# VH-VL binders against Intron-encoded DNA endonuclease ai2b (ai2b), part 17

Target 1, 262 residues: Intron-encoded DNA endonuclease ai2b (ai2b), of Dictyostelium discoideum (Social amoeba) (o21044)
Amino acid sequence: MRIQIEKDQLGWVAGLLDSCGNIMFSKTHVSGNIEIKLKLTDYECLENMKTKYGGAVKVSRTGTRYRLNHSEGLKKLLEDINGQIRIPVRVKKVKEVCEKNNIEIKYPDKELSLDTAWLSGFFDGVGSIVINQTTLENKKQLVLTFNQKNNQILIKIQRIVGGNFYINTNTQSGKYKYALYFTSKEEILQLYEYFKKYPSRAYKNKRIGLIPQYYELQTLMTSIHDNQLQETLWKKFMIQWDYKEIDEIQSGEILKQKGVIR

## First folded at step 6 (VH-VL)

Design s56 (framework fv_pritumumab)
Fold by ESMFold2-Fast, scan of step 6:
Structure s56 (fold): chain C 262 residues (1-262), chain A 124 residues (1-124), chain B 107 residues (1-107)
Amino acid sequence: as target 1 above (262 residues)
Amino acid sequence: EVQLLESGGDLVQPGGSLRLSCAASGFTFSSYYMSWVRQAPGKGLEWVSAISGSGGSTNYADSVKGRFTISRDNSQNTLYLQMNSLRVEDTAVYICAKEYDILTGSDYYGMDVWGQGTLVTVSS
Amino acid sequence: DIQMTQSPSSLSASVGDRVTITCRASQGISNYLAWFQQKPGKAPKSLIYDASDLQSKVPTQFSGSGSGTDFTLTISSLQPEDFATYYCQQWDSYPYTFGGGTKVEIK
């Protein structure tokens, strides 16, 4: 999504960096550089970063990558996120890069706030939104999830928006041990209102926009007598919900246009 | 070929009741939110009420809350507005409008098709 | 409730003129703004949704811009059929609210 990152949306940058940002030092970038890797369908999301801070967005067969090594843009980004980084491993890296750039690191307030875009950026990096089938009750269920290897940040998110914890005891490389998940209509609609003010800039935004329609469709299914109409309405909804296939085809065209594939 | 036709407007005394109807055709009526908007003679537009596709959610302007009831019959493709305890200030042309598709989101947001309107006059 | 302040309330213009109408929301409404045209004795016609997207079959002389609280409708070259009253409307939250309208009159 190419949505300008206004002053009240700076928390989105902090949340995204907290969830999937990498800070690196090299011979040529002794003051540090920042890298963010996302799915190819999210390349417009990274163009938003480039528009505000400079740097470069590259496209490859494996995804899209944003890298910021320009001194002024890096300092601007650090100033914009200062006081908003919460994940311990990211706090350590941000402290190091701030030190290299002569910026005094600030720490956030203990509690999270829904008056910032931090949760939106964090969701874009580690969140998911899916429709699950329940075998016991043979019902569909909308589920929003935040995934982490440590539950400390999830406890803070739970305090402000609710949700329930799930612990994956078989967590191995590439999987998260903890998840905060939402299945309550009340809580999910509250999150939807949050995302209206602080929008997701990732591919997930399309599904977030369908949340009210999902619940309206559930209600319609209990009221409609015509089985053919029920099937038509559900099929129409699922076409919008399964947007990923269309986005992947479009991503292939981007790769062709940029000369990565033929 | 999307069409909305209102009916039911009449002259009524203060405190009276009236029911407006809006017959819809040319689209999947049950998947759309529907609204009633009114316009007093020589005045601007005022939103009155909205109803979800299933009829499970309704919303009202504060000026009509408790007096007006919006409803729909999806089997007949018809939207209704039941108006009770009418006041002189309710005198207006009442127009039904097709809103967003509940299944496609914001690309269809906004009232893109409007009916002709039906005049309600509340006078002693 | 979200108040929509529209300005000017009226303006006089000639065919070929560039006309600009502004709309301000009392709080942030993202892109959830629509613009309507109404001619005397007629129902409103939808022109723009999502602040900047033209409705089907609306002429390209009409354009919308803005986000958050400040929005603009522009008519790049006024035509005889464009003399009408224009309304903005927020659909971010209920109750939906309209601006007071801008009457575009012939000079």
Scores: ipSAE 0.000, ipTM 0.444, lowest interface PAE 13.8, mean pLDDT 82

Design s58 (from n2 with heavy chain D31N R33E M100V Y108S; framework fv_narsoplimab)
Fold by ESMFold2-Fast, scan of step 6:
Structure s58 (fold): chain C 262 residues (1-262), chain A 124 residues (1-124), chain B 106 residues (1-106)
Amino acid sequence: as target 1 above (262 residues)
Amino acid sequence: QVTLKESGPVLVKPTETLTLTCTVSGFSLSNAEMGVSWIRQPPGKALEWLAHIFSNDEKSYRTSLKSRLTISKDTSKNQVVLTMTNMDPVDTATYYCARVEYDFLSGSYTFDYWGQGTLVTVSS
Amino acid sequence: QPVLTQPPSLSVSPGQTASITCSGEELGDKYAYWYQQKPGQSPVLVMYQDSKRPSGIPERFSGSNSGNTATLTISGTQAMDEADYYCQAWDSSTYVFGGGTKLTVL
């Protein structure tokens, strides 16, 4: 999503950096540089970063990457996120890059809350929203997750929005992670209201917008006794939810437009 | 501090099964951010990754050798075991076990500590 | 299978800069790692996540990774740097090593 980053939405940038931002120094980039890697369908999200701060967005078949090496844009970004970075490893790197750019580092003066866009940016970097279905039991469950290497920040998020913890290994990717997950309708609708004010700028925003319809459909199913009708209604909803065909078309168009294919 | 040590050296006859044990110290095989891989190097040749085991017992194998390889662990003994069936002279190599540190946020897998290696010779 | 290509050998004079390349499709979208191996010894990590040096590795070692090519650069090359160098990347569920480069310091 190409949604402009207004002043009251700057927490989104801080959350995104806290989730997946890398800050590096080299002999060619003595003032530091910032790198963000996202799914290819989130290309427009990173173009929005480029529009505001400069830098470069690269695309490949495996994803999209934003790099900010420009000193003026870097200083602007640092001022925008100053006082909003919460993860210790990122705080340390932001302190180093601020020192190299003659900026006095600031630390968050308040506990994490739903009054900033930070959680939205964080979700865009490491969050997921899926519908799990057990084929044998034919049960559907809406699940939102936040994934991290350690659980420190997830504990803080749990304090404000709830959720449950597990250690998760994604068998398809082989990756280890700590996960905070949400399956409660009340908690998910609370997060939905949050995202209405501080929108996701990732492709996940499309699924977030379908949350109310998901629960309306679940309620409707309790009053429908025709199994064929129930199956038809779920299929219609899942076409919107799964949007893989649309996702593939958009990914292909981005790759073609950027000259990676054909 | 952190050490990995392979069993052996070992002499294997063609068609026999190889079993190697890696004993680790200085970290737990239950650590979600750590795993152990087996890598081999034939004399004068390049490093070739064989198999990996994660703390939750999830496993990955080199595609071309998948049917011949089994990796397992015993967390209580601090050991990772590699089994390779139907050995051939071409499998003669130094076999290493190595720790892999995983950084989920960056998607990074780093071989940060290596065992000393053990020579496996396949000959009749 | 994904393949990482390195030049098989490279010769430099003491004090000169050695640049060892590692090429692979879209390698710049993955992290590259470098290992040094001296005769009869185990590989030692000398560069991780494209450009980060482990503790104990001299400042003369640097790295980069963009497009299809990762590069390990050794400035002011010394006799002690003579070794085989291997690049490595993670691709989906497999670890891929390059063919290795034998660095000779004459």
Scores: ipSAE 0.000, ipTM 0.391, lowest interface PAE 16.4, mean pLDDT 82

Design s59 (framework fv_teclistamab)
Fold by ESMFold2-Fast, scan of step 6:
Structure s59 (fold): chain C 262 residues (1-262), chain A 124 residues (1-124), chain B 108 residues (1-108)
Amino acid sequence: as target 1 above (262 residues)
Amino acid sequence: QLQLQESGPGLVKPSETLSLTCTVSGGSISSSDYYWGWIRQPPGKGLEWIGSIYYSGSTYYNPSLKSRVTISVDTSKNQFSLKLSSVTAADTAVYYCARLEYDFLSGYYTFDYWGQGTLVTVSS
Amino acid sequence: SYVLTQPPSVSVAPGQTARITCGGNNIGSKSVHWYQQPPGQAPVVVVYDDSDRPSGIPERFSGSNSGNTATLTISRVEAGDEAVYYCQVWDSSSDHYVFGGGTKLTVL
């Protein structure tokens, strides 16, 4: 799918920033910095941010990061997302950076809906799409999840799409995280239609595109009684599903060949 | 609780191969979220990265050591290992194994868990 | 090959602020991580990705990174902060995790 950020899809930038964006101040960056961290596979996505707003993309073996501290580009990004930031802690920081850049902050004038690209950007930052691998039977389960430290935004998402809540304990940090997860075919297909109009620009887009094939295969499995044939068909599907690992290897190789990383 | 434990001979003769194993417990080495690495520290000196491995077998090596280093992973034993060939007295160091956070969306890009370290002395 | 330069030592009195620098060509374009190594112990990460703190690390630890210098700042220094501190980056041009030489923080 297209990874370019078009004018009618600027809500994607706001959603991504709301999900994983960071706003920082230092002695050398008194006007503020905008920062976004993504998987190495999403390097081109952050290069599009750099093309549109300026700034810099950093690459490491563990991932890629976009940082914007350029005054003109920062003002343009702030203008593009103004009125679309929804998470309170992010709203506060965006307000601070707007004030330092002589921009009057605006707040969302409507409740969260599927009529903007915001949810797509938010999913790209904190979403996941996985198949439960606990069994070799045709009872495999497709799961989409949004993870957040605060449950308020997840409640708003639940109101428009559905889903179920659970609390995850991070055993390393001892902190509790909230998750909104989707296992219903009806709800997942509604999200699929949303992503057709407002595409994911992350590596997850490949898996989103496979959702219809997943349900077709699941339906076909109800008519197959040969365990060997079932295993073979699932294996072939999972090769396509695990595409992102191949993408990550290829992305690293391509970046070296292009001289972006040496 | 995650624990990493280095094991292997504490004394290696010059020109021979240094072999160490790191045993991971309390977590799976077959996780897409992590790389697993080796770092060394000569007595009284700083830290030097040797190399890292992903559970798929993909490796990255310190360019200054690449011709002598091999890192391998055994997912069935939840272990990864270091081989350093043609050792000299300059290879005398405390050797650490460590976990590197791969999924930076959680905000960790560092060697976030370290073994206790094992001293390897190269002498005749 | 990329090189990180740290001062060999920094001395501060308890309650004062310690600043440990890490110099590197265009280091502001790289992500800098900081490790604390108490005598005889394995290192522990205290600041990652220029300025973020792991869970359990006190707010007294902070970082910055711009131009050719990254800085680890430890405010309200305590005796227990005495250790060697290392900065570290990934250098994509050489596929290398580069560590600084270390700075010994002495609390007087």
Scores: ipSAE 0.000, ipTM 0.400, lowest interface PAE 15.5, mean pLDDT 80

Design s60 (from i2 with heavy chain D98M L99E E100Y Y101D D102F F103L W104S S105G G106Y P107S; framework fv_iratumumab)
Fold by ESMFold2-Fast, scan of step 6:
Structure s60 (fold): chain C 262 residues (1-262), chain A 121 residues (1-121), chain B 107 residues (1-107)
Amino acid sequence: as target 1 above (262 residues)
Amino acid sequence: QVQLQQWGAGLLKPSETLSLTCAVYGGSFSDYYWSWIRQPPGKGLEWIGDIYHSGSTNYNPSLKSRVTISVDTSKNQFSLKLNSVTAADTAVYYCARMEYDFLSGYSFDYWGQGSLVTVSS
Amino acid sequence: DIQMTQSPTSLSASVGDRVTITCRASQGISSYLTWYQQKPEKAPKSLIYAASSLQSGVPSRFSGSGSGTDFTLTISSLQPEDFATYYCQQYDSYPYTFGQGTRLEIK
């Protein structure tokens, strides 16, 4: 239904804002403004935000940035995500910006679940999906990851989808960063079913769509004894995987042609 | 009503291993991080580490080479082992639950009674 | 490690006073800060989370403010049961770290 599709879109927006949204106040933006920074490949994702809410999308050497300073659009965005923000820092900032815009803040009435598009939006902001080459047996390993500087929201995600924590130590500062990662076929296929219902809107969606083919190929490899054939089949699959990155180059070229980047 | 009950050895000699266990009653074990926190007599609090029901652990880097936290989900218990103790490890040791919820907060909301561990020669 | 520094280390006050305790982080922690109250020979009790959100069941005379590196805990009208040691704690990153504590004493 149209209503359900719109609700799913709002859940996705809430997840994206929760993952990487920045809410600021200044002399020039007394009512507040919202900023989202993503990779250059996700430019179209932010253009969709601009289409719905107004604001501006800019490109820099470090990626792409969406800024919403438009009063009417800001109020519409706040109304759309109200009741869906979960990360404490963002909840606090959403409360402040809602007060500045005469909106009563609402809090989620249910715990995080796979029945909303929130996790999809969150993944688009801070998630990754990669294929690593293992050194021991020259085999491939599919890894899906959520990254955060603290473990609050990752604990809640782990409760519903599983995964394992990795702590990356910064020896210069002694500071830890958290990653929730998935290497289990069972867990990744469960996430794949989630993304079928609530699709990613970032370039990652193209790679998510290749997950079943990856496991089919991995299973097939256990029955093939010809090393040359194995190499050829992996090479053909990796061309599809890498082809999605070629789209990123084309996107960059198009943005240059449109004068968005130099 | 959630209750944390802890037990283990109280008096140790230098170089020995500290062992404490915490049991959780009256609430869900599976949905929380379970922590160990210590407090030397008359001093402040120091976080030691935490564990999830899956066995995933996080340790304070200052103690990582000596500390092990383990979980027994069948008994709703988690345990602390600290190797090669010295007088500096003398403290009251607490087990605690970390709540991660936007409504109830991000805090250590339930604590064990505390266990005084004294390390002396 | 993120170092948490509280000021003052001790404070003498009378019932009915407004008391303010400060906590400073060595680097930005946004609002990822919790305040605890600890009475002698007892485990700590959480008062404020996310720098300014009051824990359920905590009296409204307690309030928190601040963001980034500078935070304050305020007791608007001190009651006899409020004499205790107060700790701030950051949960921005591991390892979790606490301030050294502020001991609130009867004047």
Scores: ipSAE 0.000, ipTM 0.406, lowest interface PAE 16.4, mean pLDDT 81

Design s61 (from k8 with light chain S31D S92D L94Y; framework fv_canakinumab)
Fold by ESMFold2-Fast, scan of step 6:
Structure s61 (fold): chain C 262 residues (1-262), chain A 123 residues (1-123), chain B 107 residues (1-107)
Amino acid sequence: as target 1 above (262 residues)
Amino acid sequence: QVQLVESGGGVVQPGRSLRLSCAASGFTFSNYGMNWVRQAPGKGLEWVAIIWYDGSNKYYADSVKGRFTISRDNSKNTLYLQMNGLRAEDTAVYYCTRDLGEYYYDSSGFDPWGQGTLVTVSS
Amino acid sequence: EIVLTQSPDFQSVTPKEKVTITCRASQSIGDYLHWYQQKPDQSPKLLIKYASQSFSGVPSRFSGSGSGTDFTLTINSLEAEDAAAYYCHQSDSYPYTFGPGTKVDIK
């Protein structure tokens, strides 16, 4: 069990790095460094990376950031994710940093599957889970997405789990061009089963846990013909759902109080 | 060729104010965070304050918070430290130093250091 | 705030001998630990950054190691010009802090 837990953590790390990891070189950092930027609510997620590999987690006006530039910790991380990186741009950077650290790069020996935690780490880096409200009716739609600048990896994910493509024409800073989105109950519940085995390690895990309750409520609404009662039940559920976003704001305030940020 | 030169130190009575300046040359000043570090006579180094490359954020040591203000003028390549409510324990050599971070708001140590300017708070 | 402690406070060493200085942090700071040398009547100079990376122009006899809470600065073979105070500095989080220093003298 311990071996499996460790292996799953390495797959998650590989997925996270593959989704949003930045590998940089400079005259000052000849051997390279690794940077991961996440939302403020994911501070503890990055703190776990610091505990395992060293480096530092800092908070800024743009969120939270993990940076690893120490030789020993960097080599350990590279060894841990070696053979698991799949996105071409990231593969090229991992190859370069491996060469500078005297590590022989390995490539994945099998196609992407749901038998690893890679997709969970990838989701934590670039995924989202939201409930959209229809303006013309009190109708809700649960949407889970994976976002990327290039669609190659998203096509591979689609072959495994389904979903539909959306092209975002608003590509302003911080926005991705391509999204693979899920609105089908069947597909979302299949993803839920995946996340039960390979949990999200970000704040998103709390919303993922609410997926079964969302569909149970949606089914219950079919038997309720009282508009007032329907509104009350949805309001009660949305308090739980929105609490996760309120937690994100409150997390920022707590970190300020603890002196992590000012 | 990268150089920092401090000025503005002197003898001042308790409760008074003093402003230190640090003139930078030989590098693109506006790309770097800047720090003030002080050293009391015969004592160790104490970090005082940082200002980010664009002036958007400032952080202070608890001992000077509320009394000292760090600022910069990127058009003049100059860093400042406004010291108000000076106390005997503020007596020190004050060093200006560049934060050698390769990424914004990050530190990879301090280089270069100026020669320092002595501030003496006494009668 | 993160407190740094150094040992020893002072040591007097014969030329060519190995010198080891330790720095301990009150909490984990990853690799955000830097070492400085300050000679009498001079400003400090950066020796080692990120625990183990030698700064430009620093003699190869100086090396750093460690991560998390325990760090070491080593001078492999002490030279006369190495008589100085040595300080560790953490840049993991604000406020930044320095260790109290270790003074190295030559016999």
Scores: ipSAE 0.000, ipTM 0.416, lowest interface PAE 14.6, mean pLDDT 83

Design s63 (framework fv_canakinumab)
Fold by ESMFold2-Fast, scan of step 6:
Formats: sequence, structure tokens, C-alpha cells
Structure s63 (fold): chain C 262 residues (1-262), chain A 123 residues (1-123), chain B 107 residues (1-107)
Amino acid sequence: as target 1 above (262 residues)
Amino acid sequence: QVQLVESGGGVVQPGRSLRLSCAASGFTFSDYAMNWVRQAPGKGLEWVAIISYDGSNKYYADSVKGRFTISRDNSKNTLYLQMNGLRAEDTAVYYCAREDTPVYDYYYGMDVWGQGTLVTVSS
Amino acid sequence: EIVLTQSPDFQSVTPKEKVTITCRASQSIGSSLHWYQQKPDQSPKLLIKYASQSFSGVPSRFSGSGSGTDFTLTINSLEAEDAAAYYCHQSDSLPLTFGPGTKVDIK
């Protein structure tokens, strides 16, 4: 079991690094270093990385950063993700850092597989899950999204899980030009089954866990004709759904108590 | 040591077909994505097609899509370009070029180029 | 498709002079830009990869810089053997595209 759990988690690390990891070479450590930046609510997620590989976690007002520049821990991380990195700029950097650490780089299979945790880690870095309430009849719509600058990896994800493309033309938001989004119940429940097997390790996992309850409630609402009862039931659900604001406040208080922030 | 050698070029009439070959030596051919790039006489470089290390993924420039087919035989260390429905505007020197990094389906700079083979489409 | 434009189209310079060639992309390509040199009747040769990384064996007088949409290739002190066409190439997205080229002559 320990072995099985460890194998499943290695794909998650690769997916996270592929989505938001930075690999660079420092003046002090020519063998390279790795940095991952996440939201403050994901502090514990990065502490888990520190527990496995060493390194350090730093907290700021806008987020948290994991840095790994220890030779032994870096080699362990590189061996764990070897053969699983897919984004071109990251493949290049992984090759360079592997060469500096005497590791032969390996490449993944051409098609993505739902038998790895890679997509879960990738979602934790660039994914989103929201409820849209701006329809004509005040109907709610659940939306999952993967965001990227280039559409190539999103095309591969679409081949295995479906979804539709959206192009972001907002000039103020220059980070992500392309989005693969999901609004169909069938596709979202298929993704939910994937996340049950390969869980998100970010705060998003709380919302993922609410997906079945969302659809149960949506179905129940078609049978309820009492507007007050409908409003009460949705309000109770949305309290759970809006956990992020509550968790962000709670996470801030915990980190302050631990002396990590002031 | 590391070398790419193109062959199969020649003079051909419009509407006909021609197959180019690119023989690779001095490296593990099956680890690299390969490109075809062309250059019309006195003009600049134009990308034509790319094929992944194992041949499972192929992409083409719009100008040749549906007429040209890129393929490879890793057991013979050879890259191919099957050119059908040739037009006067296909007249060019055709180069095969190796991706800088051994990868399955993504794109990098092209570090090794063949000497090119001339294709002339003329009546 | 990502369109690359180069400036100037042509330049004739005296040996030892500094040469600067620019490449502009129609949209951001990060650092996924490469520079090639092509001498008459020869195949292209990779000079600079990923905007600023010199390829193995390339003389130190060649350097590259830039990111996003604006990129520059510099030849610090032109030698006779540098008379060639220079092309930029983007590998950010399909289709792959090349710039129209800049021809450098010595006179």
C-alpha cells in the first residue's frame, strides 16, 4: 500500500512541476534549483514537498513559495518526475538539470493517461472550479477549467477527457491565452471519478468533493416548488462552496500563530 | 559524425508525385522528432512538416496539408516526405532537420540539417 | 499563425563593425526563438537557441537577447566569414514559422 500510494503521488509532483514549477541555475548551486509558487491556502501542500525532498517554504502576503536547492533532495525529485514532464520549456529545463546531476532524462508516452496522477497535479497548478450564476433564469452552472499560454497540452487533455476551448482576449490578463473548460455533467463526473483515484492536494479538492452534492441538489431543485426552501438549500451548499475565503482567513491565522508570517 | 543526407529530388511535372528520403547517421534517430523545411530559389526558409520520435504525431503547414505526407522508418534510420499533387510553388530545396532535444511531440530549435535536395516542378 | 518580421532586410557593412538584427513576433512567444545562419549554397546552421543560449561551437561574437515579442541578434565585430543570411524561428506554437531573413554583406 505504501508503495502503491507513493507511485500514485509521483505523478502528482510531475504534474504540479509541469504546470507552475520553475527550474533555474544559481551562482552558488550550478547543479540547479527548483521553485514552486502557490496560493497561501496551499501552504501545507508545499510543506509536504519539503517533507519529501527537503528545501524551504517561504510565505508572503500574496502566496507561498517552495525552493529546493539541496543536491540529494533535488536528485530524488528529478528521479521521481523523470519520464513524466510534458511542457516543452520545462522538458528543456529538466534535461539541463538532469545532465548537471548525471541523470539520463526520460520522456513520457505520446498520449496522456488517466492511470497517473499527472493531470491532478497539473490541475492543482493551473486549474479552476467555479459556479456561474448569471444565466437568464438564475440557473447555476458548474465549470471546471484548465488554463495555458499554449493550446498544445490542452489539445492532449481534450483527447482523453473532452471539454471545449475558450480563447482569452483580455490584454490585461497576459498569463493564460487558452482555456479548456467543462460544463457537461457527464464530463465533470468523469473527471470527479479521476480525482477520487488521484486526489487534488490543493484547496480545490474541497470543491471537487462537492461535485456529487451539487448535481444531487440541482436534480432535487427540479422537484421543489417552494422558492424559500430552494433558496435555503442553495445557501447552505454555497457556504460549503465558498470555503476558500474562510480557509484563507483561517490559514493566515494559523501561519501567524506558528510565526511564519507577521 | 552526426549527419543527415537527403535524396529523391528532381524535375517533375505539375500534378505528379515525388518521394524524398533523409538518411540519418551518428545518433539515435528514434529519439528525435524530425522536420522538413523548404526554401524556394532566392527566398527564405519555410517550415513544411514535423513528425514525432515514434511517428505517432504529425503536423503540416497549411500550404501542403492534404498533399504531403511525412513518415519515418526507425529500423532504417530514415525520414520520408511523400509529395502528391505537386505545384509550381512547391519548387524549392528541401531540407530535413533534427529537433535540438530528443522529445516525443514538442518543438525546439533545429540543430542538425541535411545538405538539401532540389525539387523543381515545371512543365 | 505567428508571424515573424525581421529588420533590416539587407545591410552592407565594413569588417569589424557591430551588426544588430531584430526579430518581432505578432504575439508573445516567451523565449522560444532561435537564430540561424545560412551562407550561399549551404544549409542553415543553428547559432542561438531560446533567445540567448549560444549553440556549441558558435563564435563568441554572436549573441542573442530578448523575450516576449522583441528579439535581437548581435554580431559584435563582423568577420568576412559572417557574410550570410540570418533567420529567426519560433517554436512556441504550430505552425512553426521563420522570419523573412536578413542578408548581411561585406563591402
Scores: ipSAE 0.000, ipTM 0.405, lowest interface PAE 14.1, mean pLDDT 81

